# VH-VL binders against ADP-ribosylation factor GTPase-activating protein AGD1 (AGD1): the designs that were tried, part 23

Target 1, 225 residues: ADP-ribosylation factor GTPase-activating protein AGD1 (AGD1), of Arabidopsis thaliana (Mouse-ear cress) (q9fit8r1to225)
Amino acid sequence: MHFAKLDDSPMFRQQMQSMEESAELLRLRCLRFYKGCRKYTEGLGEGYDADIGFVNALESFGGGHNDPVCVAFGGPVMTKFTIALREIGTYKEVLRSQVEHMLSDRLLQFVNGDVHEVKEARKRFDKATITYDQAREKYLSLRKSTRLDVAATIEEDLHSARTTFEQARFHLVSALSNAESKKRFEFLEAVSGTMDAHLRFFKQGYELLHQMEPFINQVLAYAHQ
Key: E = the ipSAE of ESMFold2; O = the ipSAE of OpenDDE; V2 = 0.75 times the mean of E and O plus 0.25 times the DockQ between their complexes.

## First folded at step 7 (VH-VL; framework fv_recaticimab)

Design r72 (from r60 with heavy chain S105K, light chain S99D; at its last look DockQ between E and O 0.01; V2 from the best seeds 0.00; counts 0 for: pae E 21.5 > 2, placed apart)
Fold by ESMFold2, look of step 7:
Structure r72 (fold): chain C 225 residues (1-225), chain A 122 residues (1-122), chain B 112 residues (1-112)
Amino acid sequence: as target 1 above (225 residues)
Amino acid sequence: QVQLVQSGAEVKKPGASVKVSCKASGYTFTGYYMHWVRQAPGQGLEWMGYINPNSGGTKYHQNFKDRVTMTRDTSISTAYMELSRLRSDDTAVYYCARVPYYYDKSGWFDPWGQGTTVTVSS
Amino acid sequence: DIVMSQSPSSLSASVGDRVTITCKSSQSVLYSYNNKNYLAWYQQKPGKSPKLLIYWASTRESGVPDRFSGSGSGTDFTLTISSLQPEDFATYYCQQYYDTPTFGQGTKLEIK
């Protein structure tokens, strides 16, 4: 386990500060990743909308199913192409949805949940540290002439403050450890799922167009005669 | 405390339109998709569509695509649903509901607004 | 659209009974890469908006009593109330969110 001796030393406080700095840097990297994912998925969504707009324009250019001009210039061919283009758009929307869910869910949960707990744990630790430092200063300022009942109260306050400080330190270390460990495992899962989503997207697109290839070639040959 | 507060009940004639508002509070309005669901008296829940409050982008169920418009005003954290060419079978309670995942268009709904009763009668 | 079918449409039970409501989807709502079922359960009392009980098929929402549990995977799902309380008489809906949201037709739970 990553629980070393709990020593309140400059080295321990430096190590804990370094862990917090690492956690904050990881949060910033997760936010950059999230923003990249958001931009990518918004682009896919805009691309889907553009696909539908393009297909609608192509259908309108054809003038309808029974338009004599449309039939003369390949209306039935345009219908086959518009059906295929709509299907490709659907594959794109599926990809967009999968990437957004897999990445956005993980990254948002990490940023809003785990990092928030670290910040709250740090606040509690800082408060406990101030109280402990104040109690320690009072204890170190005791004189031999100090009344015994006053000295006993100061010693009791020091013991209570020390206990609260050590509890807050354990909580902060635990929150930091949880945030780092959780992110590593969830990142591998999210990336793997994203890669598979892309594989399925390209596979569907390839299969659709490959099955259309003889038709495409036949129409091109007709148009060039 | 996350809340969705909807506008009051409406009584309309067939052929009219209705615009229901949904004011969000307690969270970043533009970070979560807003959906609309209706429920006819004594019947189940029917999904109508959603809006991305950040971009204003929408998706409507095919049953409503010709008649529904969803908008929002980000300055007052409010979403709107307008249904036109009302019929008597549009009599229902209309709910707004949030998907609690940040920027995810799909999910469960939590919270729901209190509902807006729309009655369409001659 | 994915069709959600609930069974039974209505149910009569007594306080203290164990109640089981089923929900079937026309296609799988399990996403294998995260091993999550995109299914939620709601409770709706008369005159009120729906209240979320369970999401991811089996995860209880905060504040929902532990007598409510969800189970199932793929296409077949179950909501169980282990010891029925007076406040549990309501209509229950399942909802999938794997694709365009759809709801079951509802199961009305009535007092005997």
Scores: ipSAE 0.000, ipTM 0.401, lowest interface PAE 21.5, mean pLDDT 83
Fold by OpenDDE, look of step 7:
Structure r72 (fold): chain C 225 residues (1-225), chain A 122 residues (1-122), chain B 112 residues (1-112)
Amino acid sequence: as target 1 above (225 residues)
Amino acid sequence: QVQLVQSGAEVKKPGASVKVSCKASGYTFTGYYMHWVRQAPGQGLEWMGYINPNSGGTKYHQNFKDRVTMTRDTSISTAYMELSRLRSDDTAVYYCARVPYYYDKSGWFDPWGQGTTVTVSS
Amino acid sequence: DIVMSQSPSSLSASVGDRVTITCKSSQSVLYSYNNKNYLAWYQQKPGKSPKLLIYWASTRESGVPDRFSGSGSGTDFTLTISSLQPEDFATYYCQQYYDTPTFGQGTKLEIK
């Protein structure tokens, strides 16, 4: 637990406020990052479409046909290339999906879930505080001459208000602790996973295109005859 | 009237344990923290820790963390402080004191018990 | 822990004198949330338990004579006895409750 002390003290309250401020700052950063991620994934999608457009154009040029003209300018190699590019396109789609799932969705979950819970917990805490204060004031207003039954009722109300207050405080602390834990672990995992996704994308693409190297050399050799 | 009545004086040998009681009356026992403070002869006041009578939660000063145990019996509105492995320098008057439970009114001590003298001598 | 430093450690005065005791905290005990100073003053007579005099730095406890007053804010605080009475000769302690409670070392007020 992040809190060294759980007693309701001024220092404790200050710590809570500090954590809430930190959470709010993180929320804003997450929103900005989310916007960037969305733009990136959209770009990947658009890129994919452009890639397919290129592949189609190349196929059209090379004809994908086994006619003498197509064969003469390397049609079979072009066909292999277009097949490879289409496959690479699938890798790009996987990357897009991974970024969306590993980053964008998690960012939104943090903002709309974890941070939101903190805010709701704060509202409940504030409400409970007001109620507690009111009950406390009534209790403090008790006189020695106050009827026992009235005093008992006021004490009971104070007890109830205090319990609610403590519960609200606990929930707020828990929500803050949860948000803090997400900051430390969830985002790091998401970022590292995204890095791996990129590495895999480029590795797969490289390996696939590298297989075409002999064909490229063959075509070049032919061209220089 | 709010009152805290502590147990009587104790004489102990080094290495022994002492348990001091503090009986509360005139207010809701679970509505306030119970703190313990000691005072060596001719010295100042030293905070030892507190117990939340409602939850049983405790907080001890680091100097006593391994030797002090604070407990309570809500049925008789009594708090207890046990100090183990007594040393000569533990000779002091030990006080219980009520502290408001409210976060914005916590921390001052009122009232105090009458004090319990604990003498540790060989 | 917040360290509380009282001055002087001892003071001799006569009946009718104005007496001032100061207390300094190592950090501010003013809470911005409620704008209150978490400081108390106590009086202790020999063989007796401490008695609360002042809380919130300047609020007198019920039954405390008007000649006692507390002032200050943040880190510097003062207990003033406007006209010393015979029954006022005692040891006085400041205490902060902004954090884990700590006491000043005490000021012994003796008769001159």
Scores: ipSAE 0.013, ipTM 0.493, lowest interface PAE 8.8, mean pLDDT 88
ESMFold2 (binder alone), look of step 7: mean pLDDT 93; pTM 0.950

Design r73 (from r60 with heavy chain Y101W, light chain T100Y; at its last look DockQ between E and O 0.43; V2 from the best seeds 0.00; counts 0 for: pae E 13.8 > 2)
Fold by OpenDDE, look of step 7:
Structure r73 (fold): chain C 225 residues (1-225), chain A 122 residues (1-122), chain B 112 residues (1-112)
Amino acid sequence: as target 1 above (225 residues)
Amino acid sequence: QVQLVQSGAEVKKPGASVKVSCKASGYTFTGYYMHWVRQAPGQGLEWMGYINPNSGGTKYHQNFKDRVTMTRDTSISTAYMELSRLRSDDTAVYYCARVPWYYDSSGWFDPWGQGTTVTVSS
Amino acid sequence: DIVMSQSPSSLSASVGDRVTITCKSSQSVLYSYNNKNYLAWYQQKPGKSPKLLIYWASTRESGVPDRFSGSGSGTDFTLTISSLQPEDFATYYCQQYYSYPTFGQGTKLEIK
């Protein structure tokens, strides 16, 4: 974002306040979404555990044994199936990791980083404003009879206070601008990436299970003999 | 060169809507506020509102709050002002104008569009 | 809203004349933090868009002739044309941007 002329004004102050309010609202939304994401990733983890439990149960039933009984009811196919399911489990773990990294971490970073910076910048700005106001008042209180050395000191203090004020203002605006830019690019990227991760998960799972189709048909054919 | 080019004149009936466009060139469109000002024949200038092209945020004058909609298309650096439920007293030249700083919603206007004449007649 | 009042509403003058237009705001447009007056002056010719002349009450826009000057602070402002030229006959507007923009009613400068 190109920083154009940044002159302080009542309207400027109002605009900054509006942006800060918007950032705060976004922060709250991000926190809520983060909680949802966390529950989702936890669910994926639990789901993975349940899936492994199922695979283990299936293996115990017939997929992991080469005895005549197991062979008779399709043990070799079950073994292939359990192998596939374990592989799909790995895909699920990848999905979980991707959601955590691409979405949850970014949300948290926005809340704890970008918005936090805005708040800190505001504090600095407020402090600088007070200091500047005080320096200004002192300057305005100068009289023609005021000692030159005293006047010079007051002028220097005013200059310093003004500079600090302007810097603080700049930093606050920068922080706000950064937060706003994240709204447009960072979150969209995160969401789109998450969508892609889901698509990949389902595609991989589908392709893997689709390879089982001939074996499924074989078992069915045998069952109907 | 910074330029604002507005759409052509419009003739509308009472109760209709009009949408005026303002295409910006020569500067970063999203870096400046776009304001709308109208001028009735032989009358002064009346501020209608502004849009932040970057965020899409708008502020409307109370007199137009329920009838005006300001939008933008950043892909073509164009701002739009739509005024609905037109009345005869809406007959005016409508101007878009740029505020020459990004974060201050109010300022002096430079440059101005060439203006769009909107005539509302039965 | 800050109300801007210009005076006079119209005036007639001759080429070479010194012309003064005044603008008064209902409240101060001087911002204490930067000690700037949030006031602009525009020139508008018939059938044309307003043109910026002065901003910050006294800063002349690039390309504006030196004969144009702005002065004043707080609530009282003045636009002065030191020696009127033929091309200066137009309507002039003051505008505050301390708050949401408002304009004076305009001053029409006509040929005497």
Scores: ipSAE 0.024, ipTM 0.513, lowest interface PAE 5.3, mean pLDDT 88
Fold by ESMFold2, look of step 7:
Structure r73 (fold): chain C 225 residues (1-225), chain A 122 residues (1-122), chain B 112 residues (1-112)
Amino acid sequence: as target 1 above (225 residues)
Amino acid sequence: QVQLVQSGAEVKKPGASVKVSCKASGYTFTGYYMHWVRQAPGQGLEWMGYINPNSGGTKYHQNFKDRVTMTRDTSISTAYMELSRLRSDDTAVYYCARVPWYYDSSGWFDPWGQGTTVTVSS
Amino acid sequence: DIVMSQSPSSLSASVGDRVTITCKSSQSVLYSYNNKNYLAWYQQKPGKSPKLLIYWASTRESGVPDRFSGSGSGTDFTLTISSLQPEDFATYYCQQYYSYPTFGQGTKLEIK
């Protein structure tokens, strides 16, 4: 079996163009997804700010442990509630930063990095193709009467143009294969990581509030006296 | 070792469908195109189409275009070929075969699967 | 489709004979950018999958005996077995990969 051999062919060129068109369509969808993710993470940040504001208002209403109003509201247990609510708010901020890092930043990196490299590799390949085609036309137009020094220069130019063409072709193939494989890998990793970040957020919140259940029952029992 | 292992023989009635599997091992499944080729008893080789296991993109020969579907499951490195509305002249050995060139849809085939015999009889 | 025509359809020969099989394509399979002929030859024994013998029209796959050789260019190709062995009695196919794959109809090589 031979691995890693890659040769030019009419079918291979058609295949490359199809892959490039698919990559451009994916880029546009990634941009749309990125904008949606950015709006989502902005909303989480605003939600965190609101959480902190809510807890601050609740603390101010309670007036601290020494306040006569605080005694009426169950004082020390209410302080435990405001501390817990503040911790849940910080879990939301952690979620926001994780979604931004794992998904939003990766989507933007794909658009600005990987697709850009494909476009640059295509430009270099197109230029090398034109140069090679012109060198081939010159070589094929040689006559038996052509001076040997002119023919030798034409042959040397053809060799150089062919070498540059093959290098540009391999670079374009590498950029395309990297974009195809990396985007599939990046998409799977990013989506899965985002789901896991949400799972961890809700799990941490549940565990914290579940541990508050005895204090909730204590305050309810006191309030029903 | 690079291997393609196909599902077992099938006996079908005219009008039914058959789905043949081809499990790949020993190489990166998504980097190499998979083709399907069939051979009727005593006859030559007939190309049916290919699938890009990375994208799932397919190309079918015109003779099969309205009856064949090629799919894959990258999590188990397996390609599938389904042929519908079977006729008695679809009785053949069906092969999967890999093009060994990275991301190239054309090339020679290496390796071939062991073949799956499909018999269509009334 | 590029049509591949093999000749003969069957051939009888004795151990030690020199055998030639011809394959003709309906259009050139020579790619001018790399000067390679996009043609392969396969051997298939009864009940077995095809086995690659020759690619690029004339390059032997590893493990293929020196008695197998390929030649030709453009549209006309030949597989030659210089001295037949008992294990060479099989069916042989040419295949082009210049475009979507097509195969010759096969040449069955039988013992005389």
Scores: ipSAE 0.000, ipTM 0.498, lowest interface PAE 13.8, mean pLDDT 84
ESMFold2 (binder alone), look of step 7: mean pLDDT 94; pTM 0.950

Design r74 (from r60 with heavy chain G31D K59Y Y102W; at its last look DockQ between E and O 0.01; V2 from the best seeds 0.00; counts 0 for: pae E 8.0 > 2, placed apart)
Fold by ESMFold2, look of step 7:
Structure r74 (fold): chain C 225 residues (1-225), chain A 122 residues (1-122), chain B 112 residues (1-112)
Amino acid sequence: as target 1 above (225 residues)
Amino acid sequence: QVQLVQSGAEVKKPGASVKVSCKASGYTFTDYYMHWVRQAPGQGLEWMGYINPNSGGTYYHQNFKDRVTMTRDTSISTAYMELSRLRSDDTAVYYCARVPYWYDSSGWFDPWGQGTTVTVSS
Amino acid sequence: DIVMSQSPSSLSASVGDRVTITCKSSQSVLYSYNNKNYLAWYQQKPGKSPKLLIYWASTRESGVPDRFSGSGSGTDFTLTISSLQPEDFATYYCQQYYSTPTFGQGTKLEIK
C-alpha cells in the first residue's frame, strides 16, 4: 500500500486527509486539462472539414478527364493529388479520435470514477465512524446491574459496528491508494499515447506527401511542353 | 437485461425528417457512448456518428454532418437520431449501438438495438 | 476514414467445411502502446442486428463457439470457421475501432 501504517490513528487519518486534498487538486487540474483537450479535438474536427472543402474546390476547378483545365494541369496526376489530399485529411481525423480516446476519455474516467469513489468512500467511512462511536459509548456505559439480554444486544451491536467501520476504513484506504496509483501510471500512459498519435500523424503525412514529388515533377514537365 | 429498444418503422416522403428513438435499459445510460449505424437494403453497415450521453457531445460522419442531429434525454435513458431532408437513398434500417467500454468513445458494439426501418418514397 | 476491405464478397460452402474470410485495413489498426489490434468481427443473419463474435482481433465474445477464431495483425486479419455448422450461414463483417468506426463491405456465406 502507499500508507506508512494501516492502524487507525491520528497520523493515519491525517495521511488520508492529505491524500484526499491531493486528489481534489488533481481533479480540478484534470477538468481544466479536459476542457483544453476538447477544444483541441474540436479544432481538429473543424480542420478536417476544411480539408475536405479544399479538396472539393480543387476537384471542381480541375474538372474531369475531358475538361481542358484538368488536362492543362496534368490530367490523371491531378486525380492522384486530390485522392492524396483526402487521405491526409483522414489522418487528421485519426489523430482527433486518438487524442479523444487516449487522453480526453481517460481524464473523465479518473474524475468520474476514481475521484468520485474517494468521495463516496469518505461519506461511508464518516457514517460508519459515527455509528461505531455511538456503539462504543453505549458499551462503556454498561453497569454490573444491566440485564444480561440488554448487555448482549449492546455487545453484538458493537461488534457489528466495528466490522462495518473496518470495512469502510479499508475501502477508503483502497480508493485513495488507487487514485494515487493512477496519477503515476495512467496519466503517463495517456500523455505518451497522445504523443505517439502525433508522431504517427506527422509520419504518415510526410511519407504520403514525399511520395507526391514525382507527380509534382511530372506536372511541371507537362507544363513546359 | 442490457438492451436497446428502438422506435417503430416509419414511411416518409422525400424532403421530410425522421427521428428515431433508442431506449436503454439494464445499465447506466450516461456511462457509455451511443453510436448510430444504418444499413440500406442488401447493403453493408454505414456508421453515422456518436453521442456522449453524459455531456450531450456529438461527432458526425462527414456524409451526414449537415443533415443529422443526435440528442438524448437522460431522465428516460433515451437517445435520438434525427435525419432531415430525406432522400430515397436514405431508405435503410437504422441501428443504435453501445460501446460497452466505460466512458470510451472507441470500441466494438454490444448490444445493438433491434433496428428501425425507414422507407423514403413518394 | 480507415477503409476496411473484405474478401471474398460471397462464398458457398458445405456443412463441415473450413472457411476463411479476410479483412484488410487501409492503415494499421495496431496500437503499439498497448500492443492491441482494434478490430472486431460480427455475424448478421437476415432480418436481425449484427452479433459480436470477436474483438481485439482474436478474443472470442462470451458464448461464441470455439470453431470461430480470429487472427492477424496490423492491416491483415482473418476470421476462420473450423467446421461449418448449419447456423453459421450468415453475412460476416469486420470493423475497426482504432478511429471512428468503419466496417468491411461484408462476406455472405451461403449453403452450397
Scores: ipSAE 0.052, ipTM 0.659, lowest interface PAE 8.0, mean pLDDT 86
Fold by OpenDDE, look of step 7:
Structure r74 (fold): chain C 225 residues (1-225), chain A 122 residues (1-122), chain B 112 residues (1-112)
Amino acid sequence: as target 1 above (225 residues)
Amino acid sequence: QVQLVQSGAEVKKPGASVKVSCKASGYTFTDYYMHWVRQAPGQGLEWMGYINPNSGGTYYHQNFKDRVTMTRDTSISTAYMELSRLRSDDTAVYYCARVPYWYDSSGWFDPWGQGTTVTVSS
Amino acid sequence: DIVMSQSPSSLSASVGDRVTITCKSSQSVLYSYNNKNYLAWYQQKPGKSPKLLIYWASTRESGVPDRFSGSGSGTDFTLTISSLQPEDFATYYCQQYYSTPTFGQGTKLEIK
């Protein structure tokens, strides 16, 4: 837990406010980043479509035919190439999906879940604080001449208000601590996971295309005859 | 009448431990935080920490965190402060004090115990 | 921790004198939410426990003579004894409870 102590004091409340402000700033950053991630994943999708368009065009040219003309200008190799490109397309889709789930969804969950919870907890805390303050004031106004039944009621109300206040305070602290923990762990995991996803994408693509190298050389050799 | 009555004077050797008691009366013991403050001879007041008698939760000043233990027995409305690994500079009058502000951990102190003199000497 | 600084450390005065003791906090002890100053004043006589005089910076504890008064806000506070009585010679401490409690170093009021 981020708090050195959990006792209610003006200093404690100021610390909570500071953390809430920090959470709000982070929320704004997350929203901006989310927007960027969304554009990126959309771009990956569009890129995939363009890639498929290219593959289709190449197949129509010679990669999908086994006639003598197509064979003469490297049709079989083109077919291998189109197959490889389609496979790479699947890798791109995986990357898109990973970015969406590992990063975009987490950002959104932080904004709509964790930070939202902080705000709701704050509202409850503020309400409970007002009620508690009022109950305290009534209690402090008690006189020796006050009827016992009245005093008892006021004391009971104070206890009830205090309980509610403490619960609200606890929830707010918990919500803040949760938000803070997300900052320290979850985002790092998301970013590192996204990095790994990119590395895997390029590695798989490279390995697959590297298998084409002998065929490329073969076609080149033939062309120079 | 709200009163805090502390245990008697203690004389200890360096390295020993001392446990001071504070018996509360005249109010609901578990509803108010109990603090401990000490005062070396001719010196000012030094806050040591507090205990929530209801939950048993404690908070200690950093200077005492590794040596002080605050406890309570709710059945007899008594708070305890134990200080271990005593040194000569721990010689002081130790006070328990109630925070009368309802359920708040931090507040003014009223009343105070009469104080317990702890003397640490070789 | 909030540091409390009292002035003077010692003071000599005569019966009937007006005495003022000041206390400064390293940061404000005024809580904006309730507009209260989290400051108390105590009197301590030799061999006795501290006695509460003032809380919330200016509220006099029950039984405390009218000649004692607290004032100030934020970081600067004063305890005033309007007309010093023989029984008022003692050491006085300010204490903040805005955060973890801390005390001033004390002001010893002696007979001139």
Scores: ipSAE 0.378, ipTM 0.714, lowest interface PAE 1.3, mean pLDDT 91
ESMFold2 (binder alone), look of step 7: mean pLDDT 94; pTM 0.950

